Miniprotein binders against q9bqp7. Designs and how they scored, part 27

Target 1, 240 residues: q9bqp7
Amino acid sequence: VPQNWFPIFNPERSDKPNASDPSVPLKIPLQRNVIPSVTRVLQQTMTKQQVFLLERWKQRMILELGEDGFKEYTSNVFLQGKRFHEALESILSPQETLKERDENLLKSGYIESVQHILKDVSGVRALESAVQHETLNYIGLLDCVAEYQGKLCVIDWKTSEKPKPFIQSTFDNPLQVVAYMGAMNHDTNYSFQVQCGLIVVAYKDGSPAHPHFMDAELCSQYWTKWLLRLEEYTEKKKNQ

## First folded at step 3 (miniprotein)

Design p1
Fold by ESMFold2-Fast, scan of step 3:
Structure p1 (fold): chain B 240 residues (1-240), chain A 89 residues (1-89)
Amino acid sequence: as target 1 above (240 residues)
Amino acid sequence: SREELLERIKELIKKGDKFEALYLLFDYILKYPDNPEALIEVAELLLEMGRPEYARLVLEWAKDLAKKTGDPELIEKVERLEREIEERS
């Protein structure tokens, strides 16, 4: 239903899980410019309900913790998420030096939470790597591209204090995953095709993480929704 | 009831309990998301609290609903409040 539809998958690329190009870099740094990021597009196109659900949560937390307590809480949540991503990048990196450097980050409850998921992850193709959709003109920094249970996936690592057993409870996370997928599939810096997504929700107490696998059909469905969000962002920007 | 909740919110605003008032205002619009009159009332209270950024978002939502219902009086009221916010900026 978007006015300017564009395919998520690149017909010129192989969908074989074991296909790899040794010339493709594991990590491309993100260079920020005027081109919108996936996170900015999603933040600027939240529904009114999403905005006010977030604000209601914020005010409730301020009532519980006080203004200073809320600020400390949100800073801690951000820091924990950042450290979790750094630990995963270290664990999954094929480079021994990176693994050794961040050993102290490997002991959190979040890392215990994802152990059973990590056993099924192999063939890492990208870690904390920049992607750009050359035609649709947006950028992103994806967490990981690797094989999960034999299927090449864009993998997004999330932390949560509450259980998220359903993909619907992860809000815009599926849109974020397919946006990265579509960008990578059309980015000349990469040569492979990704057709699957995986959202992994890790828990602070070490309880088993919830994996939300997205097959090619589900990715295509969320891709259409992402295109609508991108279209809305572009229209809003023209009106400013 | 809805009217009792809104009156409780107004009392909290008068007492300066701004965070509890904001919580209940956001809770109120999430409970009554399809009522443009209720959204307009919330926008007016947000302006009274000095939060034009939230008032603008609520008015945008109210305007979309008012246009769907085709009520010219509600549309005019929303646009008047939008102009008031812009002039204060």
Scores: ipSAE 0.451, ipTM 0.816, lowest interface PAE 1.8, mean pLDDT 85

Design p10
Fold by ESMFold2-Fast, scan of step 3:
Structure p10 (fold): chain B 240 residues (1-240), chain A 89 residues (1-89)
Amino acid sequence: as target 1 above (240 residues)
Amino acid sequence: SREELLERIKELIKKGDKLEALFLLFDYILKYPDNPEALIEVAELLLEMGRPEYARLVLEWAKDLAKKTGDPELIEKVERLEREIEERS
């Protein structure tokens, strides 16, 4: 139970299309500042179980690959994820922008993996866009806001080498999505209300991506957990 | 099975297979995450292996669990090990 509860949805905003909404997807740049990011809060407040799961994975990888091999492996995973996000931004951007992008970015197992998801995505409103929650004092950079199967969602694109068929397998990803949602719903740079989330886990071999849809009720449940993580972060920072 | 796993870990430590012992210790705490006595045993083995940085993290976890239940005996066991770590540092 969070001590300082705040609603995820903004009562001053509606689900109806706003006439002031731009026809081009929003892309507000993330400014570096002292306000903590969603990812930093989550990394600094991992449960002990999460910490040891990561350490076990790390030690296993080091045993198999050596220290230098592990560094190369993690660098490659990061680069592949970056390229996947760049390709998705290009695909979902206006046609004129797509013509100017590298065609090779549009070809990968990860992009093949998400094709069936992309067929259900339309009405893109924001891409690689910064969000800030002024009241709760955190920031983030969300991947995408668009309609998925007719519902406006904060969409988070993930890459994985191992199958993630259950939302529980995505660890803190649901918290990340609702944190972005709550920030956007209270950020003056945006005018619309988002009530749903979508986590899409793509696979390098092109096997079908796993979509994890989060309705308003599920988002509210994860929002409470996010508020607890944010509270933990704030308390730890006070004890510096 | 818990005792069998713990005994195998102790054998690996004596043999000098520190990395494999560390893997099994992580597996052990992940299997018994809500057992503060099991976590305390892991912390003692980590200290024997010369890994006080991991022992501190495990003891913090055990202390959090003990505080939730209000078990004064477990809290005192954790605090005693925390003092031992500080004295060695």
Scores: ipSAE 0.063, ipTM 0.569, lowest interface PAE 4.3, mean pLDDT 83

Design p11
Fold by ESMFold2-Fast, scan of step 3:
Structure p11 (fold): chain B 240 residues (1-240), chain A 89 residues (1-89)
Amino acid sequence: as target 1 above (240 residues)
Amino acid sequence: SREELLERIKELIKKGDKLEALLLLFDYILKYPDNPEALIEVAELLLEMGRPEYARLVLEWAKDLAKKTGDPELIEKVERLEREIEERS
């Protein structure tokens, strides 16, 4: 699918607030559907190199921890990531909420890790919100849309045991961000335009998180790669 | 060299060091990702080790490469091995 037929940015939209914009962050629920999610498309179209890099990591971890130890480790990592996202949603949500806030979620090394990033985050427009690209037929659940250092961004929060100082070390994370961006820019539930992305990698020990900022040009480059992955997914599904 | 690494892997398989052999097989294909003949050799060794799930993935990779180069003999060899795996499942 050519990029020029399906641009990432919508020329009919602006990133500037207007009087019709909601005063609270949007949280559109993700509906169960036959339409593939961004994460499903990416999982089903991993390169063989990516698959074996992950399998090599997995087998090395099994060698170190044993099979039961590896299972416990991965379950713990998953739960920590989930709690981190819940804490960030709580911190960035309006103060007046009907939900009880778990104080333990707000006190973690990961939250300490992102404090310097959060100081530069404002103007939250969406949290844990569903996006759908109606023409390209994919859906997703994005973490956050907010201004980072004055620029409206799709923000994706990641946890890591090991430092990842370069964006290239995050595999498909840039593709995930631009897929959400392109969907939101063409989703009738949203009225604004996002042109930038931000991947924030937080660390368990509280060491400063690494922000990987993606400007409009970089987002356009990754959008082209996302369209190729989506095309590959569609082709593979026809053959299954 | 490629041949030296492959011989080390075969020796580990013979010794019963299956996990070490598996890790070196992954290292081997990641070092020689553009060689469909090397990938087919790895798939055969994975089948010998009782890991058809990995053999399938390696064969798919080899087939993708063979299609890019337009090598029908390699495609046929991959498809024969894929059928063998399916029949023995």
Scores: ipSAE 0.443, ipTM 0.806, lowest interface PAE 1.7, mean pLDDT 84

Design p12
Fold by ESMFold2-Fast, scan of step 3:
Structure p12 (fold): chain B 240 residues (1-240), chain A 89 residues (1-89)
Amino acid sequence: as target 1 above (240 residues)
Amino acid sequence: SREELLERIKELIKKGDKLEALYLLWDYILKYPDNPEALIEVAELLLEMGRPEYARLVLEWAKDLAKKTGDPELIEKVERLEREIEERS
C-alpha cells in the first residue's frame, strides 16, 4: 500500500457534458520543466526483469541489424508511431481543423487496424493535451479523451508488431493511462471527470486492433500501483 | 528443469558457443526470476563469458532479492561480484 495515498477520482466533478464545455477538443501544450513526466517515472522504476528484457532485445537487434541498422530501425518505429498519432488527431479533430497532409499517412495499416474502434468513439474532449497533478507533482501528455461506447475514457493509442490480446501483455500501459486520468481529474485546466480508460493496440498489417477497456474498479487498482511507482521514483531521487 | 537448462548453458560456454549460451541464459533468467542464488550463478557465468554489462544488471536484481530474504551470505556474494566487475572494467 502507498504511504502517501491520494484519490484518482475527484468527487466534485462529473463525466456528463457541462454547458460551459468548449465546442472543440482541448489541446493544452506541454510546458517542460523539472517536474517528472509519467514516462520518466515509469522508465526510472522499471523492474530489473524489465530492464534485462529490454537490454536483451536491444542486443539481439544490434546483432541482426548492426548498430547503425538498429538506430535506423528504432528511428523508423518511432516515426511510424508519431505519424499514427498525427493521423488519429487529424481524424478525430473537427472537420474545420483537419490538416490536409500526406495521404499515405491516412492509409496506413495502423489506421485500417483501428477503424472498428473509431466507429465507437465520439464526443472528443481533448487531443494531444497536457495534464499536471499539482499535488503529486507529475506531468504528462495524453493522446485522447472521448466517449468509447458511451463511456468517457482516457484513450491511449499504441502500435505493435506483436499481438497484445490481453491487458497484462501491455505492461506499464495501464499505469500510464491511470496516471493521466488522475492528473486530469485534479488539473484546473479541465472541468470534467474521467473514470474509464482504453488502451488500443493497432497492428501494422491492418489486423483488427485490440481494445483493452478499463472500468473504474480496474482503474482504481492500477492507480494504487502507479502511486507505488511514483513513491519509488521519489525515494530514488532522495537517495542520490 | 532448472538444473538441466543450467548444465546445457555451462556446456555451451565450455564449447565456446557463447551466443547460444547467452540466449539460453536469458531463457533461464526469465523462467527463474525469484531465486537469488540462481541469479548470482547467472552473473558468474556472464562474467566468465566476458559480459560484465549483463552481469551488473543481473546482480542488481539478485541484490534486491537477497536483501528481501535477509541472507547475509548472499548479500556478501553479490557485493563481492560487484567489486570484481568494477576492478575488471
Scores: ipSAE 0.007, ipTM 0.313, lowest interface PAE 9.6, mean pLDDT 80

Design p13
Fold by ESMFold2-Fast, scan of step 3:
Structure p13 (fold): chain B 240 residues (1-240), chain A 89 residues (1-89)
Amino acid sequence: as target 1 above (240 residues)
Amino acid sequence: SREELLERIKELIKKGDKLEALYLLYDYILKYPDNPEALIEVAELLLEMGRPEYARLVLEWAKDLAKKTGDPELIEKVERLEREIEERS
């Protein structure tokens, strides 16, 4: 059990649409801050086994591809991910924004991969928007908050060149999703409650994306693990 | 299943698709990160692929997990494979 437990859900909030809610999705900018980000906390609290294996796989990739080849590969992966997120934001934003965007962004295999998921996405509330947990003192930048099959979700878009049919294959992504959820539920810039998460893994070859839905119970389980990671981060910072 | 995924990895190794096999072994580790038997199997396959340094690193992780489990059979398997790797180096 976490020593500094805090609830993920806010009992004073509702997930129901409010007539006064803005019709345009929220996009609060993330600023550089001394308060740690979700991604920083997760990166600095990886287990020794995770760090060890990731470092060794990187060394082997460099041996296979060469140093310049590895850098080119990782740069291409980063660029593909960035373009995928830009395309999704454009698709889910107001129609006039779509006309301004590079049409080539909309033609990628990754976008084809998520078409069946997008058909079930509606009621977009936030896109590329900053969240802050004032009590637990962390920040983050979430991809999307929208209804998936009628349930309001924090949605995290991922790209992959290989299949990820199991949630275990998505690494710390469930922790990232619930960290954003808990922050948003207690952030005064937002008025609604999110109780569900969705990790969508899109494929380069256009194969159907794998959706990993997280109901309220599963989110609560991962929230406890996130609180433990946050405590570990705080302790490490105190000794730095 | 675990067995089906392992057979797919073995098939890729047999075909000489080394990079694809390495990526799939990484996914296998992510699916079974706290299973010392699975990590030992990964180390054996890495050794078969001619990657003794890589196999040694996975075995170090498997050894830590086996010691926590307290299973003497698993500890013995790890130590045997460690000796094999050193002999090939």
Scores: ipSAE 0.006, ipTM 0.190, lowest interface PAE 11.2, mean pLDDT 80

Design p14
Fold by ESMFold2-Fast, scan of step 3:
Structure p14 (fold): chain B 240 residues (1-240), chain A 89 residues (1-89)
Amino acid sequence: as target 1 above (240 residues)
Amino acid sequence: SREELLERIKELIKKGDKLEALYLLLDYILKYPDNPEALIEVAELLLEMGRPEYARLVLEWAKDLAKKTGDPELIEKVERLEREIEERS
C-alpha cells in the first residue's frame, strides 16, 4: 500500500492553528468491536528480533524473581502506568469533575518527572480519546492531543525504569503515535489536523522525563512503516 | 565462541537447569540472528527441553533466513522439523 494512496495528513483539513471547537468532545470512549486496534496490529507484527528480545527479558525476570514474583512485578508495572495516565488526564482536564482524584496519584515520582514537560503543554483538545481510521479500518485510544511548545501534537505518555534518551530505544512507540495521528486526521468525530508527535518517557524516581519530539517529516517516515505493519497484519489474518 | 556457548547450554540441559538453559538459548538467538544453521540447532535443543512453542518461533526465523538465501537443503531441514513439531502436537 503506497503512502500517497493513504496519506497521514488530511488534505481537506487546515494546517493553520484553529480555535477550540466546542462541538468536538475532549473524550470519546473506545467502543469494543472486531476492528483491530493499533496495539493489536503492532503486537501481531513484531519482528522475530523484537519477539525474542521480549522473551529474553521475561525469562531473565523469571530467573531473578520467580514465576510469582514476575507476575506481581508485571501487575505492578501495569497498575503504575494506569495510575500515571489517570493522573495526567486529571491534571490536563479543564473539567472540575475529573480532578476529584486520590491525592496520592498526583504525588507520584512519575508526575514529578513530567512537570517540566507539562509547563510547555497547553491547548488540550483530546484526552484518553478513541480514534478510528475509516478507510484503513483500525482503531486506537490516544493519550492526549495538545500544543507542545506551540505545536499541536499527539502526545504519548510512557513510564520506564531504564533511561530512554533516544527515540530508537522506545521501539514501536513512534509507530503507535503516527497511527493515532493518521486515524484522528481522518476521523469524522474530529475537525483539526495534527502533524507532530511527542513521546514522553517518565521515570519512577522523579528524574526528568525524556521528550522525543517528532516533526511532520519524521511522522511521515514512521507513517510509511506503520502502513507496512498494517498490511502485514491484514495478510496474516487472511492466512490464519 | 559460538561452539563453546552451545556446549555450556547443553551441559545445563543435561543437569536439568532448564530455566537457565532457556535464557541462554534465547540470548544465543539474539547473538547469532543471521545464521540459519545455528537457529535450527537451537530449535532442536528447545524441543529436547520440551519447549515446542519457542522451537516454532525459532524455526519461523530460520525459515525466513533460509528462503532469502535460497538454500534448498536448509529449507528442507526447517520444514521437516516443523512437521515433526505439529505431529507431536
Scores: ipSAE 0.475, ipTM 0.817, lowest interface PAE 1.5, mean pLDDT 84

Design p15
Fold by ESMFold2-Fast, scan of step 3:
Structure p15 (fold): chain B 240 residues (1-240), chain A 89 residues (1-89)
Amino acid sequence: as target 1 above (240 residues)
Amino acid sequence: SREELLERIKELIKKGDKLEALYLLMDYILKYPDNPEALIEVAELLLEMGRPEYARLVLEWAKDLAKKTGDPELIEKVERLEREIEERS
């Protein structure tokens, strides 16, 4: 149990739609300051085993592609992920998008991969929006908050070259989702309660995306693990 | 088996096939990550192979495990190897 435990859910908030909620999804800009981001906390508290596994993958890729080839590969992966998120924001936003962006981005294999998931997504409340946990002092930029199969979820869109049918193969993604959830539930910029998470892994070849749904109980379990990672980050920073 | 894999790695190092030895050594520690004494031996082999960057990662892993098991002798050995790496840099 973490020494500085804090609840993930806010008892003063409802998980049901409020008629006064805006029809346009919220998009709070991320402000840079000394407050650590979710991704920074997770990156700086990786286990030595996780760091070594990542380094082994890097060396194998360099062996196959060369140093320059590896840099091009990683740049392309980053760009594809960015374009995928931009396309999803466009698709889920009620605002009109540019025709050129619509044509090129909507044709990608990743967008084809998520079509069956998107059919179950409605009631979008936030897109590419900043969250801050004022008490626990961390920030993040979440992808999407919407109803998935009738349940309000923090939804995280991931791209992958290989299938990931098990949630364990998504590394720290569950921790990232619950960190955003806990922050949003206690962020004064938002008025609603989120109790569920969804990690969607999309595939480049258009193969059906794998949804990893996280109910309230599972979110609470990962929340405890996130608090331990945050505590570890704080202790490491204090000792620097 | 674990012992057979480690012997194959040591044989590759002796033959000068260091790249293949490195990849198998990485596979070895990811498969058997819970023995701090074995991780220290792996770090020593990585130093012999001229890979201090990986030796440092493995030693930090071994140190974390030794602290959790409460073995001060292993912690001292890790710290001596860490100082040795710094002195060579």
Scores: ipSAE 0.013, ipTM 0.428, lowest interface PAE 7.2, mean pLDDT 81

Design p16
Fold by ESMFold2-Fast, scan of step 3:
Structure p16 (fold): chain B 240 residues (1-240), chain A 89 residues (1-89)
Amino acid sequence: as target 1 above (240 residues)
Amino acid sequence: SREELLERIKELIKKGDKLEALYLLFEYILKYPDNPEALIEVAELLLEMGRPEYARLVLEWAKDLAKKTGDPELIEKVERLEREIEERS
């Protein structure tokens, strides 16, 4: 359905590990640029229904907590998510490259929640690393690229207060994952091919995280939807 | 019914229960997302409540729907409200 289709996978790249691949995870810094980020594109192309569902939730929370209570609640949710990502980066980084380690980051219920997932994660190739799609002109900062149960995946770590046992309940997260995947597969800073995605939803109470694995076929389906969102974003910019 | 819900919202606005009214207005537009007349009415109420930021969002949706229906009266009404928001901001 996209007017300007571009492949998610790079036919010049292999998904098989190479002995010459870097032994240390890549961490390409995100350079400040006018090029839109994946999150910006998704935010700016939400449907009106998605926008109003979010606003309804906000007003419901404000009614319950008050204006100041709502701001404190959302700030705390953001901070907890940030700390969770920092803890995961620390856990997955090689010990010899660690500069400092905060013990408090390792003691959250979210970290307990993902322990069974982490046991199946190995061969980390990239952590908190920038990706850029030179042809489609978007950037992103992905959480992790590693093998999950033997398959190389773009892995996205999410925190949630409510159970998310189905991928459909994670909304735009699949689009975010495939956008990073397509960028990485065509970014000259990387030499390998990723064909699978993984969304891991962690819970504050330490209950087992839900992994949402996306095989190559599912990634291709969400890639088409991502291309449509990117097209909408580009058209919206032209019409301003 | 649509009329009953809207009347309840107007009563909340009169009583000064603005946050509860705002919540119900969002409930209302989510129940009637394809009705441009309903969306325009919600935008008018949001302006009355001093929430032009939300009125703009609702009018953008109403404008898109009005253009799809090709109804010039609805398009004109949306554009008049957009100008009113600009004047009040």
Scores: ipSAE 0.017, ipTM 0.515, lowest interface PAE 5.3, mean pLDDT 83

Design p17
Fold by ESMFold2-Fast, scan of step 3:
Structure p17 (fold): chain B 240 residues (1-240), chain A 89 residues (1-89)
Amino acid sequence: as target 1 above (240 residues)
Amino acid sequence: SREELLERIKELIKKGDKLEALYLLFLYILKYPDNPEALIEVAELLLEMGRPEYARLVLEWAKDLAKKTGDPELIEKVERLEREIEERS
């Protein structure tokens, strides 16, 4: 699939605010469908190296923690990630700030980790919002669309535990971001253009989060790789 | 080093230490990802351990590499092991 047939950016859209833009961040619900999600496409097209890296990590953790210890660890990682996303949505939503927030969410190391990034985030346009690429037929649920240091970005929040290795999904994170970006730029539910991405890796111990900024050029490069993964997914599905 | 790691893995399999053996097999695969003969040997050991699901994945990887090298003997060996797995299921 050539990139010029399916460009990531929509030339008819602007990243600047205008009078037609909503005053409240968009939150379009994700509708269940036979159309594949970004995460499903990526999971179904992992390389053999990625599959074995994940299995090796899993076996090592089981050796160290035992079966029950591994289940407890995995459940805790999942719960912490969910709470982190819920806290961020609350912090970034004007309507949510009027609610009394859970002290445990606000005191988490992950939230402390991300404070310096949040100071540079403004102009929130979408939170936990569904996107669909009408032509390429895929869907997704993005975390956030907001200005980071004056540039409109698709922002993806990630958690990491430095004492223990996390599941190696970092290589697919840029693909996930550009897939959401391309979908949003061609989704009739949205009127604006996003040309930049931001992956924020927050740490459990509260050490400063690492922002990985993706400019338009880098997003275009990863978009080409995403199109290849989508093509691979489609071909595998036809052969089943 | 390669031969030493493989012998350690075989010893663990004999002892019934399946979890440690599986971990080291995956380490072996990741350390020698471009060697189709090594991958075929790993697939054989995975079958011996009763893990045909992993053996299939390793054989697909080995088959892709064998086709790139143009070695018909390696391709035939992979296809024979794939048929063996299918017959067991």
Scores: ipSAE 0.005, ipTM 0.313, lowest interface PAE 10.5, mean pLDDT 80

Design p18
Fold by ESMFold2-Fast, scan of step 3:
Order: structure tokens, then sequence, then C-alpha cells
Structure p18 (fold): chain B 240 residues (1-240), chain A 89 residues (1-89)
């Protein structure tokens, strides 16, 4: 158990909509400052095994593509992921008009991959929205908060070229989801409570996306692991 | 075997095939993560390849394992290599 343990859920909040909730999804801009982001904390606290696995993958790709080819490949993967998120935000945002560039994004295999998941998504409350945990001092930019099969979830959209049928194969993604959840539940810019998470892994070839649903108990388990990573980050920061 | 893989890595380093050597070196460390002597040898090879940042990570790992086994010779070897890295920086 982390020394600075803090609850993920806010007992004073409800997951039910109320009259003060906006009719359009919230999109609070991320303000950059000295407060660490969820992604930075996770990147700076990777295990030695995770670091070496990543480096092995990198060197293998360099051997196949060359150094310039690897840079082109990684830039392209990043761009495709960014466009995938932009397309999803457009699809899930009411009244947004699709532009010509968005039409090309909608033709991607990733969008085909998530169609069956999107059918179960409704009641969108936040899209590409900033969260801040004032007590634990971290920030994040979450993809989506919406109801999935009737449960209010923090939803994280991931792209992958290889199948990820188990939640364990998504690495730190569960930690990212619960970190956003805990921050949102204690962020004064939001009035509702989220108790569930959903990681959706979309595939480039259009094969059906794998949804990894996280109930309240599973979220609580990953929250403890997130607090340990945050503690490790804070200790490392003191030494820099 | 472990020895055969290590021999191939050393040959690649001698031939100047740094990318292939680095790839197999990381594979080696992932395959034998619980052997402190193997990790120390990996750190030495990473230093020869001009990768002190990775050598530091491997030495921290090896030191933790050596302390658990209580092997003072391995601990001393790790600390000697850590001092070498500091001096070169």
Amino acid sequence: as target 1 above (240 residues)
Amino acid sequence: SREELLERIKELIKKGDKLEALYLLFYYILKYPDNPEALIEVAELLLEMGRPEYARLVLEWAKDLAKKTGDPELIEKVERLEREIEERS
C-alpha cells in the first residue's frame, strides 16, 4: 500500500446526470505548467524490463527499416494515432461537421475496427478534456467519458497492429485510465463520478477492436498501482 | 545456450555491427534477467559500445540481485564499474 494513499472515488459525487450538467460534452483545455502529466509519470517510471523490451523493439525495427526509415515509421504511427483520435472526437461530438480530411480518416481500418464498440457508447460527457488532481498534483488529457453498455466510463482509444486480447497485454493503459478517473472525480471542473474504465484496442486491418472493461473493483486495484508509480516519480524528481 | 549467444554478441561488437549487437544484447538480458554475473557482463559490453546510460540501468539491476544473494565480490565489481562510468562522465 502506498504511503500517500488517497481514494479513487469521491463519496460526495454521483454517476447520475443532474440539471447542472452541460448538454454538450466538456472539453477543458490542457494548461501546461510544472505539474506532471499522467503520461510523463508513467514514462519516467517504466520498469527496467519495460525499457529493454521497448529498446529491443526499436533496434529490431531499425535493422529492418534503417534509421531514417524507422523515424519515418514512428512519425507515421504517431500521425495515424492522432488522426484516429480526431476522427473519434468528430464522430462522438454532436453537431460537428465532417471536413474533407476527416472523411479520409473515417476510411481507416481503425475506424472500421471500433464500429461495434461505438454502437454501445452513448451519453458522452467529455471529449479530449483536461483533468487535474489538485491533492496528488498531476494532470492529464483524457480521450472520452461516456456510457458504455449503460456504465459511465473513462474510455481510452488505442491503436495496435498486433492483437491485444487480454488487459495485461495493454501494459500501462489501465494505470492511465484510473489516473484520469481519480483526477476527474476530484476535479472541481466536473460534477459527476466515474467508477469504470474501458480500453478499446483498434486494429489497422479493420478486424474487430478488443474492449477491456474495468469495473470498480479492478479500477481500485490499478489505482493502488498508479499511486505507487506516482510515488516513485515524486522520489525521482527530488533527486533531479 | 547462454554462452553461445554471448559469443555471437561479442563477435558482432568486434565486427562493428553495433545495431545487431545491441539488439541481441537486449534479447540476452531479457532472457537471463536473474543472473547477476550475466548482467554485469552485459553492462561491460554496453560500455564498450558507448552506451553508458543503459550500462547504469543494468548495473543497478545486477547490484540488487547481488545484494539479495550476499555475494561481496559481485557487489564490489558492480561498484567498480559504477565508479568507472562516473569518472568517464
Scores: ipSAE 0.014, ipTM 0.520, lowest interface PAE 6.8, mean pLDDT 82

Design p19
Fold by ESMFold2-Fast, scan of step 3:
Structure p19 (fold): chain B 240 residues (1-240), chain A 89 residues (1-89)
Amino acid sequence: as target 1 above (240 residues)
Amino acid sequence: SREELLERIKELIKKGDKLEALYLLFDYIIKYPDNPEALIEVAELLLEMGRPEYARLVLEWAKDLAKKTGDPELIEKVERLEREIEERS
């Protein structure tokens, strides 16, 4: 389906707050159903090169660490990412009841890495919140919607180990962000419009995080690519 | 060279160093992604190693390239290997 029939932005919405908006950031729970998630669509439509780059990385790690060591490494990466997201949700929540009690978690290198980015983040509208595109029939769980340097953004927090970023966390990040954006802009659970994206890559050693800002034009370009991946997923599903 | 890397991979398979061989096979196809003959050879080695799941993915890639080049011998070889994998599944 052409982009003109399914635009990323909703002309009936504004990025300005109104009287009906909740004072606390939205957190809609993600429900299990037959509708595919953004991550499922992207995983099922990876290019052959992307698949084998991931497999090459996995085998290299297994050679280096052993199978048990690889499982421990991947488990630790997953836990670090989960704790990083939990810490960010706590920091950005207006009800900061756990900051002092969770000092050990808040002192991670990843949290140190993002401090300069967080200073430019305000007006949080949603945290760890489910989105659904009613017409295109996909769902997702976004990290954050907030103003970054005065622009309302879908913000996606990523972790990376120095010196080389984790391959799996880089390739489809812009597609993931615009998929969430398009879904939120057409989801009846939300009333506002998002036109910008921000991918923040945080580093384990505390080195300054890299922000990758996506303006409306760039988001529109990646939206077209996301629509192609969604079509590819639909075709692949018909053949299974 | 490409030929030297492939010989190293075959020697590792023969020696039973399957994890190192698997790593180098994936490294090989990433280095030579546009060569359908190389991809077909990798698929054959993956089948020899008992990894039909990876062989199937490599053959899909090789098939797309073979159809683009219009080489009927390559297309036939890919389809033959695809049928062999289906029989194993």
Scores: ipSAE 0.340, ipTM 0.777, lowest interface PAE 2.5, mean pLDDT 83

